# VH-VL binders against Probable septum site-determining protein MinC (minC), part 2

Target 1, 220 residues: Probable septum site-determining protein MinC (minC), of Prochlorococcus marinus subsp. pastoris (q7v2x8)
Amino acid sequence: MKLILRGIANEFIKSFSFKNFEIDQNFFDKLITKEAPAAANLITENEKINSYELAKLKLILEKHFIKLSNIYSNNRETVLSGKSLKINSTFLKIKDLENQLPLDPSYLKKDILHKGTVRSGDRISSNGDLFIIGDVNPGAIISANNNVYVWGKLFGIAFAGKNGNKNASVASLYLNPLQLRICEIVAIGPKEKPKGQHPEIAILEDNKIIIKPYFLNQNL

## First folded at step 16 (VH-VL)

Design s1 (from r4 with light chain S96T)
Fold by ESMFold2, last read:
Structure s1 (fold): chain C 220 residues (1-220), chain A 119 residues (1-119), chain B 112 residues (1-112)
Amino acid sequence: as target 1 above (220 residues)
Amino acid sequence: EVQLVQSGAEVKKPGSSVKVSCKASGYTFSSYIISWVRQAPGQGLEWMGEIIPYFDTAYYAQKFQGRVTITADESTSTAYMELSSLRSEDTAVYYCAREPYGSYYFDYWGQGTLVTVSS
Amino acid sequence: NFMLTQPHSVSESPGKTVTISCTRSSGSIASHYVQWYQQRPGSAPTTVIYRDNQRPSGVPDRFSGSIDSSSNSASLTISGLKTEDEADYYCQSYDTSNLDYVFGGGTKLTVL
């Protein structure tokens, strides 16, 4: 099944099962306004969902300030379950369910691979990992929800773990940024320039940003 | 300054009901979740249930299903917890606690309300 | 269906470091954040750690939290122990199966 959210910075389709349903812990920070909840439309195909399962979903969404506004399904029992919870619920044939999806899912793309130099004044933001094949000039800003990898020289600002991932890292062939940020921890770029042409990685340890050599295969 | 101020101590007989109030101030009441947590004398903390005032949605721990009702009055910024069919083991301090959306933790607690159930 | 197990009591001298454990019985400790509450006798609980290792404003940096996936546990560490740290400490997590909050049994910290 699919959940389409509105009222946040990025609309997205979330595919899930009730067994492992989880929503991002920092979702509340992504709301366009705190005065009204984000709206969610549930779209489900060939699934029988009882009112208990829907009530559980509704509660989890509401605990994240998300209103379950509409249910669209080709299963009549699912539609009845939604109506029993006073949720606007509509029976649609399979063809019409597809019309409820966004036209261009590319805005939900998690990882970004960028080939070329990121110039001063430019910024690139990834909803997952960010891979740069090229340099990141001073005055450029790159960010990712997860890891940032620069196969080149990093001179600008890099922000990993933007949505709260404390295990996020920033790696580069020449790690000399103006500023590093991992989650909520900010460090001004290193005073000493990198001394070699080996990759370095910045990670968060004990609420501090630590820079280490980045060697991918230590035990051959 | 965020405050949760609860109603005063109560002494109740077995089989009766108690309703404890929790008046919130210093923040927008509908922007947070309110939970109720109790603590029997010398014992640990036990979650009873929650209300999400914006959605008027309450949810109860399985142990208290059928005995607890949690409500909220947005106009007075007050949450209520009512526990029915009281037994001696319901003697406890009852706390209300505020929860930020999506956080699953309690950032502010009321002062507690002692409810004593005795004949 | 999981429980959070804490030692019943711990004690340590002023100025020293104490660690209070919180072990999850089933499922991963990392499946939801762990919080820590301090409760002095006769008082309401207060939050000392949330989201595994974050301190609310006003909580000294000598309080820290950590997660150990290998032992399936969380830990609260208090360094530079002060007499005012004498309290009960509770860990807490969330049970997604039952949609409820799980508290550890509590640990009485004695500063001697």
Scores: ipSAE 0.750, ipTM 0.929, lowest interface PAE 0.5, mean pLDDT 85
Fold by OpenDDE, last read:
Structure s1 (fold): chain C 220 residues (1-220), chain A 119 residues (1-119), chain B 112 residues (1-112)
Amino acid sequence: as target 1 above (220 residues)
Amino acid sequence: EVQLVQSGAEVKKPGSSVKVSCKASGYTFSSYIISWVRQAPGQGLEWMGEIIPYFDTAYYAQKFQGRVTITADESTSTAYMELSSLRSEDTAVYYCAREPYGSYYFDYWGQGTLVTVSS
Amino acid sequence: NFMLTQPHSVSESPGKTVTISCTRSSGSIASHYVQWYQQRPGSAPTTVIYRDNQRPSGVPDRFSGSIDSSSNSASLTISGLKTEDEADYYCQSYDTSNLDYVFGGGTKLTVL
């Protein structure tokens, strides 16, 4: 299931997916928006939602100053449930449900896993995350709409956040790129780097590229 | 200053109904939720139900389903709680309380209304 | 459904620190925020803590809230206890299973 939040002028605010109507604080947090009041569209694919569950969702949304405005589903029972609650509910085929989604490049995310050394002259680009198992040699260029991961030594050029994602990062077991780019910000690596190897991640902070030791946690 | 001012004390007979009012001021009435919470003498707090004035949606605790009606009048910025089929056990102080959207807590309370149910 | 259990009463001398616990019977205490309300004798409740550990304006920093997932409980701590702190204290959470506001049974704090 997916909720699409929109403002009073029908402008897109945000969207997120959720399962089995598991409502907790995390779900509530996702509903928080500065643009209140707001409206929500529910899109369901192959989910059967009864009237009780839908009523609960409706109330929760309203308690967050959000009106449940539309339901789009390929499940007839879900549509009937929506109608019983006087919510505009539309049955759509699966292929048409996608048309109800906002044009978000994130939905076109296609991750690439490359195994092997990326040599000079080679170019690899991903519309999602790019994961390289191997070294990226000088003269190689790798890029991704989101994150770049190099499970090896990065000596070439890496470009993360190709589509403007400022949360994009470049991580490597040994980070010594000729050039780093995150969105519009470019950094040139030093000519000499210590030979010590430890995982590092490059991120944007204060519109600058910073490099720090890579600790994988929920905040990264 | 935010204020919730409730109607005065009530004395009712068993089987009758009581309607308590809660007049809100100092803020935009439709931008908040109003809940009703009661407290029997010497007992704890018990949530009864809520009204979302903006959507005109009321929701009640299971215990009070069928006996309680909560409404709101935006023109007067007043919420109402009506409890029917009163019993001696309904003797309590009834509070209205304001709830910010998405918060699930009460930031301001009315002064309370004592409802006494006796023969 | 779940219940919130509080001690019936706690007592402490002025200037000392007291802690009131609120234990959730089922589900995780961290699933939803916990609030605390103060009710002085003959008065309406007032909010002293919301969202586990946030203080409303006007509430002194002597009041603090915390969550302990290991014991599945929330705690209200009052440091530098004052006579004016003598009151009943209620914890509150929200049950998303039945969309119900759940209050603890209340704790009477006596300042000796």
Scores: ipSAE 0.898, ipTM 0.963, lowest interface PAE 0.4, mean pLDDT 93
Fold by ESMFold2, fold request of step 18:
Structure s1 (fold): chain C 220 residues (1-220), chain A 119 residues (1-119), chain B 112 residues (1-112)
Amino acid sequence: as target 1 above (220 residues)
Amino acid sequence: EVQLVQSGAEVKKPGSSVKVSCKASGYTFSSYIISWVRQAPGQGLEWMGEIIPYFDTAYYAQKFQGRVTITADESTSTAYMELSSLRSEDTAVYYCAREPYGSYYFDYWGQGTLVTVSS
Amino acid sequence: NFMLTQPHSVSESPGKTVTISCTRSSGSIASHYVQWYQQRPGSAPTTVIYRDNQRPSGVPDRFSGSIDSSSNSASLTISGLKTEDEADYYCQSYDTSNLDYVFGGGTKLTVL
């Protein structure tokens, strides 16, 4: 059996596999949020689970401020057990159960940390965040599914949110790119060079790319 | 200042029921679990059951299943424990106790409510 | 359910150290955290140790908790014993199989 935990904004937090309802007491401690419970989806394959067993799991999750939101199973008795507890429960065949699992963690969470200058003609592409410790020269192209961070001077082309993430950003110690792209929005880099030695961040607001001073910790 | 204030002592006849209240203050009521624990005269602590107000989920120790009902009223920040079919062995001090999520310990206790069952 | 067994009573002089044991009858003591409560006569219990060895705010550092896997027990140790420490002490754990809380039988601490 697998539990998929998501936060209040439906963001993936954690997944894990377990047998026979054996769950360690401290497994969930770091997942408790104060605003609203995290959501759990139970995914199970070829397992007949009665309502008593599901009620025990439901209670354990609730004691950790986690809501058992969905059950997906290829066993009809398991689905009926979930429905009897008023949990949204869906019958799915095996291949459709696989679609409820998170993608390969290396694909979804493959952040890249690159140390060194990205030279003209080089390309670096991340399926997560991209962190560059060094400069990005004018002929270089860097891209990420999520955020791009350049601890150095950004002169080349930077593309954040390339899988459609409109909340993605590009940040640099010296933000002077030839081109910025966030999701589908493209902007030519500013003609005026940055005047000070301060970090800047490019974000998408009102379907336009804007550049602001970058403050590292806003909520501390 | 977290406080759990329980209703006053009660004297009951065998076969009747008792309902003890536990009014919470100084915190967000639905952000914690409430348990009920009793202590017979000269004896130890015995867990009876719990309520998770946010989820409206109650769970009872097997010994009390069928005789105990634990409820919560979020609008008044009050938990209730009702014990039915009383007998002399149910004479005890009944405590409510607060439990943080994921902690499995009781960080604050009510003052206790003495329930005496005598004919 | 498993049981938590404590000595019925212990006694010791002011300024000395006392240790109260809490032995689990079946399954490992390490399967779930152990808590300790102090109860003075006529009063509700108060937490002195949680999660095996953590002190709540306001509990003096002379109270300490420990786990001994070889004897399958938890211990509450009180050093620098004071007369106000005279109370009943209960250990507590959680039974994941039955989803309930288990208390030890209690230990009366006398400070002579």
Scores: ipSAE 0.754, ipTM 0.937, lowest interface PAE 0.5, mean pLDDT 86
Fold by OpenDDE, fold request of step 18:
Structure s1 (fold): chain C 220 residues (1-220), chain A 119 residues (1-119), chain B 112 residues (1-112)
Amino acid sequence: as target 1 above (220 residues)
Amino acid sequence: EVQLVQSGAEVKKPGSSVKVSCKASGYTFSSYIISWVRQAPGQGLEWMGEIIPYFDTAYYAQKFQGRVTITADESTSTAYMELSSLRSEDTAVYYCAREPYGSYYFDYWGQGTLVTVSS
Amino acid sequence: NFMLTQPHSVSESPGKTVTISCTRSSGSIASHYVQWYQQRPGSAPTTVIYRDNQRPSGVPDRFSGSIDSSSNSASLTISGLKTEDEADYYCQSYDTSNLDYVFGGGTKLTVL
């Protein structure tokens, strides 16, 4: 199960994955607003939740001034449970979740770990994070809904944030891509780059792609 | 000043029902949760249930499920606890208490309402 | 489900320090905050400690709360005992399994 929290302006706040309804008291810390409750959407895949369990979840959320606004599930019983509690509940097929749900880009995350060189003409795409252990040669195209990590040299084309994640990044031990794309923003790499190798990360800032040294202690 | 003022003492017959009120003042009523806790003579505290006025959601302890009804009236900033099918064992002082959201504790208490159930 | 167990009574002389324990029967005592309520004879409970060790305004610093995971217990410590401290004290936590507020049985503190 996944809970997606949104603010008053419907902005994405947080998403949580959980398997049971035993939620820590600090789970929703710092999410309490004074004027209006936050909104929570429950997304469940192949999970049967009865009305009692759902009522508990609803109560827990409300105790933290969060409204359970929507339930999306591919389980009919869960949907019925939601409806019985007068919660907007929608049955959706798994294949339709990506297109129909106001989901965090990471909800349908399917991380890919690729070991080896990505050669010219090759294309690798992940619905989550993409981790390449190896080089990405010119002419190769790699993409991910979320972050791209190249534990090697990146010379090809990298596309992060395919699913609209503005916080998506492209990191590499040696970042010299032909082209970078984060969401809708595109940047072209320089023709010449110093041979010195140090980790760099490309991020989106002010709707521009910026490249900076990748420091682990900065919690990017 | 935050205050929870409860209704006066009640004497009831077995099988009857009692409704206790708790009027809140000194704060925004819908910004907090109200719980009901009772205490039998010489005994400890026992949680009965709660209401979240903003959402109009009530939840009850299993022991009282089906016999207790907790409601809130925002227009009067008053919470109510109704207990039906009264028994002698229900003789107790009943307290309302305020709970901040996300806190799971009671920061203010009413003065208590004695409910005596006797034949 | 869990229970909170307190000693039935404790006594101490004025000026001394007393500690009241609250032991959780199952699960970790640290999984949820513990509160302490003071109830003087003939009065409603008042909160003296919340969230394990926080004092509400107006509660003197003689009152302190602590959690001991090794014994799975919470403790209320009252230093510099005063006659006015004579009361029943209740610990309280929350059971997420059944969404129930759990109180200890209470401890009667007598100031000798």
Scores: ipSAE 0.857, ipTM 0.957, lowest interface PAE 0.5, mean pLDDT 91

Design s1 (from r4 with light chain S96T)
Fold by OpenDDE, last read:
Structure s1 (fold): chain C 220 residues (1-220), chain A 119 residues (1-119), chain B 112 residues (1-112)
Amino acid sequence: as target 1 above (220 residues)
Amino acid sequence: EVQLVQSGAEVKKPGSSVKVSCKASGYTFSSYIISWVRQAPGQGLEWMGEIIPYFDTAYYAQKFQGRVTITADESTSTAYMELSSLRSEDTAVYYCAREPYGSYYFDYWGQGTLVTVSS
Amino acid sequence: NFMLTQPHSVSESPGKTVTISCTRSSGSIASHYVQWYQQRPGSAPTTVIYRDNQRPSGVPDRFSGSIDSSSNSASLTISGLKTEDEADYYCQSYDTSNLDYVFGGGTKLTVL
């Protein structure tokens, strides 16, 4: 079986194989990275895993501040075990399990760092990551092939994952965009958002944009 | 400063239940795990169970399964340990302890709560 | 499942060095980190060693931890023994088979 670790923005961190649920310090060490993994996907081939074993894995991952997000398996019993634990579990044919492996980014990266307010009518686009130190006012449009970071208030339109990178994210110290777009998925922000919010990040999960707090992980 | 402040001493009758609280301060509550460890008079330390507040996941030692319930309230940064069907053997000082994620050790301890079970 | 065995008591004079052993009954002692806790009379435990040989801030360098795979044991060594070191010491590890925290029986250190 294979465990794929992802960060808070669903970015790929690392993957490794393990067998027989051999969990020891070495296994734990693999879970501890500077990249601060937040989620994991389990891929199993021709393995029958019961609910107890999965529960154990789930607990161990959570003890490392990692959520077991998805199980992909060609074994129906394993999938059922996962579902019994309320883990998103999907039956896949062997040939399709490979599609769950991380892909190397093929994007031409041209990162942009912009310092200052992005005003209404302005457009900033990056072929890599876009980092804004300042506010993005209403009427402004910012976009990136990969991630968008706004170290300020985001009130305009933000578009991450322009080239189809589903691991792309939009993060801001104050996330209140008119519109968010990650790849082909679009979300419209609320008209009113409470003041004093903490940093938030928008990511794709199950082909939906979800927003969650962007807090520091202890495994940094 | 990190602090774990536990509730006061309890005197209970056999068969009753006790609920001990552990209020955390000086750090982000959901960024750590809380364990409960007890110590009978003149005896060693015994792990009872843990709660992962962020995931709201509790796990218990086999010895206490079915008799102990550990919960956490993020809004008050407080962990709770409830032990039911109390016996004289449950007389002990109960400690809450903080565990960093991925560490499997306890870096801070509460002051302890004495629970006396007597007829 | 495994147990951690410690000597019941050790004693030594001030200024000397004392070593407390913690032996794992089954499985490798290196399978998981070992921690050491100090408990003075009437007080809660405090961490003196974590991850086999790491010292928390505030713990003097007189305290050191080690692992010996040949004897399947961990050791806490206290050099330059002081009166304030008189306490109970507990080793602790983690059993990945049942996901339990395992403590040693504790060692009472008396400073003569």
Scores: ipSAE 0.894, ipTM 0.960, lowest interface PAE 0.4, mean pLDDT 92
Fold by OpenDDE, last read:
Order: sequence, then C-alpha cells, then structure tokens
Structure s1 (fold): chain C 220 residues (1-220), chain A 119 residues (1-119), chain B 112 residues (1-112)
Amino acid sequence: as target 1 above (220 residues)
Amino acid sequence: EVQLVQSGAEVKKPGSSVKVSCKASGYTFSSYIISWVRQAPGQGLEWMGEIIPYFDTAYYAQKFQGRVTITADESTSTAYMELSSLRSEDTAVYYCAREPYGSYYFDYWGQGTLVTVSS
Amino acid sequence: NFMLTQPHSVSESPGKTVTISCTRSSGSIASHYVQWYQQRPGSAPTTVIYRDNQRPSGVPDRFSGSIDSSSNSASLTISGLKTEDEADYYCQSYDTSNLDYVFGGGTKLTVL
C-alpha cells in the first residue's frame, strides 16, 4: 500500500510505501516533514484491509495532524471498510489506481511578493503565487493563478486559482474577506468575526470553499 | 506559559459518574492532543484515553472502553473526561496531559483531580 | 502487547550518580521512543526526558536518557544527585499494536 501526503493547501509533499501496517518510529518519522503534511491518500492494490486496521491507520495519521482523506483500492472490502469509517473510499480497477499517484506540476510560476497595505481600489494579480506582507483593505482585489498568502488582515476580495487550479488556496493571519473566490467557486465571508483569531486557510473541497485553521507543526 | 488546570476533587458513590475538566491555556488548544492518565493511591500511572480536538477524535484504552468518554470544547479550550459506573477501584488521582502531535509523549500535566469512590 | 519493567526502588547519596532501568518485555526498545517522568510526592508528573535522550527546557543536564538495544532497555541517569531529585520516576513508551501508552511500574528514588 502507498500513502500520499499532501499539505494543507493540497500540495504534494511526499509518498511512500508500507506493508502489513508496520507502524514504528520509522513510519512516524516518514510522516514528519518540513512541509507539514495535513492530508493523506491511501492507495491499495490487492490488499484487504479491515475496519480495525484502517481505523488504526486513521488514528495514527490524525495523531500526526494528518487527515486520511481518500482511499483508493481495487479491493471491495477495503473500500467498504473505509466507508464504514466515513472516509471517502473509491473502488478502482488496477489500471486506474496508478492515475491516483501524484503528478509533479510542470507549470511555470511567476510569484509576486508585495510588501505593504493593499488599499481600496488597488488590484494585484500574480500568474503564480501571491504573497502579501500587510493588510488587504476592503475594496482591494488580489488574485493569483495559484495560492494567495496574506500575512496580515484580509478584508478585501481574494481570488485564487485564477487559471482553474483547484488546489489553489487563500491563507491569512486574519481571514475576514468580503469575498473569496477559488476557481469558479465564490464564497462570502462572515459579517462579524472575533479579533485575535488564529491563521486560517480557504481551500476547495467537494467543489465548495471551506475555511479551516492554518496550523503548523510546532515540532518541526 | 502552558497550563492545564483541572477541576476540584470529587467524592462519588459506587455506580455514579464523574466528569473532570481540564482547562488549557498558554497555547493553541487544537494544535495538541489531550490524554487522561490516572493513578490509584500508591500505584503507578495508567493511560485511559485521548482526544484529538482538531479532528474531534477520541480513543480509549481497552480497559475503559464503554465506561469513559473524553470530549473537548475548542471554544473554551477545555477537555473533559467522564467515567461512569464508578467502582471503589476507580479511586485515583486523574491527570490530563498534553501531547504534541507526532510525539507520543506528554510534555505538560494538569495538577490532578482526586476522585474518591466510597459507599 | 508489551510491558515496561522498572526496579521498585533505588537509593543513593547526594552528589552520586544513579541509574534507573526500564526493560521492554517484547519488541525492540528502539522501535519507539521512551520518555521519563518525574513525580515528587504529592505532585503531578513532569517530563524529564523525551525521545530517549532529549531534555526539556528547565530540566538540568544532570538528567540523561539512553537506550540499550542489547538489553532491550532504556535508562535514566541522574548525576550529581540532589535531595530535590527524590521522587518516583516512570518510563513510558507507545504500543502500536493496540495504540496504548505503556508506563513502567515506577521507581522510587530515595536520596540518603
């Protein structure tokens, strides 16, 4: 079986194979990376995994701050086990399992770093990632083909995944945008948000924008 | 500084339930795991279970399965341990402890809560 | 499943060095990290060693941890023993077979 680790923004981090649920310190060490994995996909070929074993794996991953997001298997019992644990589980033919393996992006990025407050009426757009060190005020519009990072307060409009990148994200130390857009999906931020909150990230999940805490592994 | 402050001592009758709280402060609550460990008088430490607040996942030692419930309230940064069907053998000091992700050890402990079960 | 076995008690004079052992009954002691906790009378445990030999901030360098694969044991060594070191010491590891935290039985250290 193969575990594919992804970051909080669904970026590929690493993958590795393991057998017979041999979980030891070496396995744990593989889960600890500088990139701070937040999600994992399990790919199994001709392997029957029961609900107990899968639950164990799930817990171990969560104990490393990793969500077991998807299971892909050509074994129906494994898929059923996954479903019983409310994990997205998909039965695939052997030939299709390989399609779930990570592909390294080959697209060219043109990242932009902006230092300072983005004021009302201002527009900043990047063909790669957009980094803002400062606040984005209401009336400002920021966009990127890939990810948007606002290391300040985001009160304006943020658009990530401008070219259709569904793995694009919007992260901020204080995420309270007027509007968020990831690809074609639009969301409106809450009207009132308490101050002093932790960093958050907005991503696409099931074709919906979801917001979650942007936690980093403190043990790194 | 990191602190885990537990609720006060409890005296309970056999068959009753007890719920102990553990208020966390000085760190991001959802960035760590909370475990419960008890210690009977003159005895060693015994792990009971854990809660991963971020995922809202609880896991219990087999010995306590069915009798213990561990929960977490992120809004108050408080973890709870409820033990039901109390027996005299459950008389112990109960500790909450913080576990860093991926570490499998406890770096901070609450002050402990004495639960006495007597008829 | 495995157990961790510690001596019930150890005693030594101030200024001396004492070693407390923690032996794993099955599986390799090196397969998972071992931690050590200090518990003074009437107090909650505190971590003195984690990940076999790492020392938390505030813990004196007199405390050290080691692993011996040949004996399948971990050891806590306290040099320059002080009266304040009198406490119970517990080793701890993790059992991936049942996802249980395993503690040793504890060792009472008396400073003579």
Scores: ipSAE 0.890, ipTM 0.958, lowest interface PAE 0.4, mean pLDDT 92
Fold by ESMFold2, fold request of step 18:
Structure s1 (fold): chain C 220 residues (1-220), chain A 119 residues (1-119), chain B 112 residues (1-112)
Amino acid sequence: as target 1 above (220 residues)
Amino acid sequence: EVQLVQSGAEVKKPGSSVKVSCKASGYTFSSYIISWVRQAPGQGLEWMGEIIPYFDTAYYAQKFQGRVTITADESTSTAYMELSSLRSEDTAVYYCAREPYGSYYFDYWGQGTLVTVSS
Amino acid sequence: NFMLTQPHSVSESPGKTVTISCTRSSGSIASHYVQWYQQRPGSAPTTVIYRDNQRPSGVPDRFSGSIDSSSNSASLTISGLKTEDEADYYCQSYDTSNLDYVFGGGTKLTVL
């Protein structure tokens, strides 16, 4: 499913699933203006959603001063669920669902580039890849639907492939996380500081998280 | 300045209901969320539910579903909490608390209303 | 559903530093921001920390908050302890699965 969030001067698209429902404050802080409620349109394809699930989404959006204004779906039961909540709900065939998306590719932005240290208590979540230029301190959590790249030291919690992408990876110049997760597989990081500083990448192989070194050409 | 002023203490019999008011002043009422939190004597804080006045949306903690009703009157800038089928364990101080949108914390609290349930 | 566990009481002398812990029973403490409230006897709670480590206006910088992922806990630290800091302290977080607020059991801080 996709939420199209329209603020005063911009639009955002967020892909999500109710099974892995994750709407966080960092994502909504990207809306430019909150003087009046932002609008949200829900677009769903081949998915039956009951009124209980929609009511929970509606509540979370409203707690962020966002109105769930429209539901577009090719599933008639989803449309009926939306109408039962008095939300404008429209049945559309798959081809017509794409007409509800922004035409400008800039509104399809999923990746996040973060410059600076991710401090204890910070949480950053990406709908695509997550790039950190800086360190990720203990007590921070970073996550991405796809890959996580830390150009710095990773001490906190990193979660790649959170929407089921088993090909996702976590890479860092100094890979020393407290906890590392790729899709549904969890690994606890080493408790001692690594002896040297060298880049490493974590991937999923044979249902296990495998950590491998980066090899760069050192003769520059 | 921001104030949340609650109605006075109540003494109730088991099986009855109570309705506590929370009058807001010093801010735009519909720009904030209002929660109700109770505290039994000598005990901790317990969230009961919320109202989002702008959207007229209420949501209740599972424990209180079916017994609590939270409403708001924007014209008087007042939130209400009604708890029915009162029992002795409902004896508590009931607070209203204000929450900024997207914040998930309470920045201002009412003075509290003692509700005593006794025969 | 998760619980937030705090020590029942802590004590320390004026001028010293005290730390109050708040441990989450299931799921990561970092999954949602942690808030801290101060409550003096007979008074309503007031916020001293929100979003893990932010201070509302009027809260002195000797109050600080932190997260420790290794112990799955949040901490409130009060340095330069003053007699007026004697109060009950509650941590609070949000359960995104049940859409409700979770408070810790509270910690009585005694300044001796």
Scores: ipSAE 0.743, ipTM 0.928, lowest interface PAE 0.5, mean pLDDT 85
Fold by ESMFold2, last read:
Structure s1 (fold): chain C 220 residues (1-220), chain A 119 residues (1-119), chain B 112 residues (1-112)
Amino acid sequence: as target 1 above (220 residues)
Amino acid sequence: EVQLVQSGAEVKKPGSSVKVSCKASGYTFSSYIISWVRQAPGQGLEWMGEIIPYFDTAYYAQKFQGRVTITADESTSTAYMELSSLRSEDTAVYYCAREPYGSYYFDYWGQGTLVTVSS
Amino acid sequence: NFMLTQPHSVSESPGKTVTISCTRSSGSIASHYVQWYQQRPGSAPTTVIYRDNQRPSGVPDRFSGSIDSSSNSASLTISGLKTEDEADYYCQSYDTSNLDYVFGGGTKLTVL
């Protein structure tokens, strides 16, 4: 069976059995916020799980500040066990269970932290996140498979999510790029200077690049 | 300043029940787990069970299953442990103890409540 | 369930070093963190070591904890013994299979 977690820095999936299930004892420190628990969805296939076993799993998760929010299973007794514990539980055929799993490509992740200005003619490419402590001048090109963060002024070209991550973003203290690209969507930056004195973030929303103020949570 | 203040000593007859309170202060009550641990005179520590106030989930050691009930009232930051069908062997000091999430240890303890079971 | 076995008592002179052992009966001692509690007569336990070898604030650095995988044991070491260290000491771990806390039987430390 598989457990999908939200409310930590990254979503992840874990295959496990009850007799070997353990959570890293530092998990609580990884939570994005301590005011609400992380959410967990349990996805099971061809497994009969009684309410006692589910209650033990629920307890282990709760001891780490994780709420077991949903159960998806093709076994009706497992679904009934979840409902008996007041957990939202849904019967799904095997085909539909597979659609509940997030699937990521198997790529090497190599984050880059770059300190200094990226000058015209320079190019920096990351296979993970890209963090720039400095400015990105006109004529510079920066890119990342995931997110781009510029702790400085972004005047050049930024390309986030270059391997298909549509949840990728570009954030900067002064977001005034020549061009933004997120995944396959390209936008030409405004010619006017930003009016606000706050960080901004560019994201994909409805297949369009949207720029909004960026207010850091405790993890960013 | 974290404090766990427990209710006073009690003398009970065999077959009765006792309910011990544990009032927490100096921290956010729902951010921690509360366990109950007892110690018979001259004996070691024995874990009885826990409650996770945020989720209102209690779990009991197998030895006490069916006799112990642990509850919490978030509005008063108070945990309760009730032990039923008391026997002389239940004479002990009962402690509440605080546990950080994911830690599996007790960082603060109440002062203890002596429960004496005698005719 | 596994058990944690401690010697019933240990003794040593002031200024010396004592080590209290805590041996796990089945499964690896390293599978979960080991904690150590001090309990003086008439008082609640207090934590002196958590997560195998960490000291809470206010615990003197003469208290230390360690794990020995070859003997499947944890140890509490107290150097520079003082008469105030005379107490009962309990080790503790967690049984993920039964979801309960396992305490050792306790060790009475006598200084002198």
Scores: ipSAE 0.746, ipTM 0.921, lowest interface PAE 0.5, mean pLDDT 85

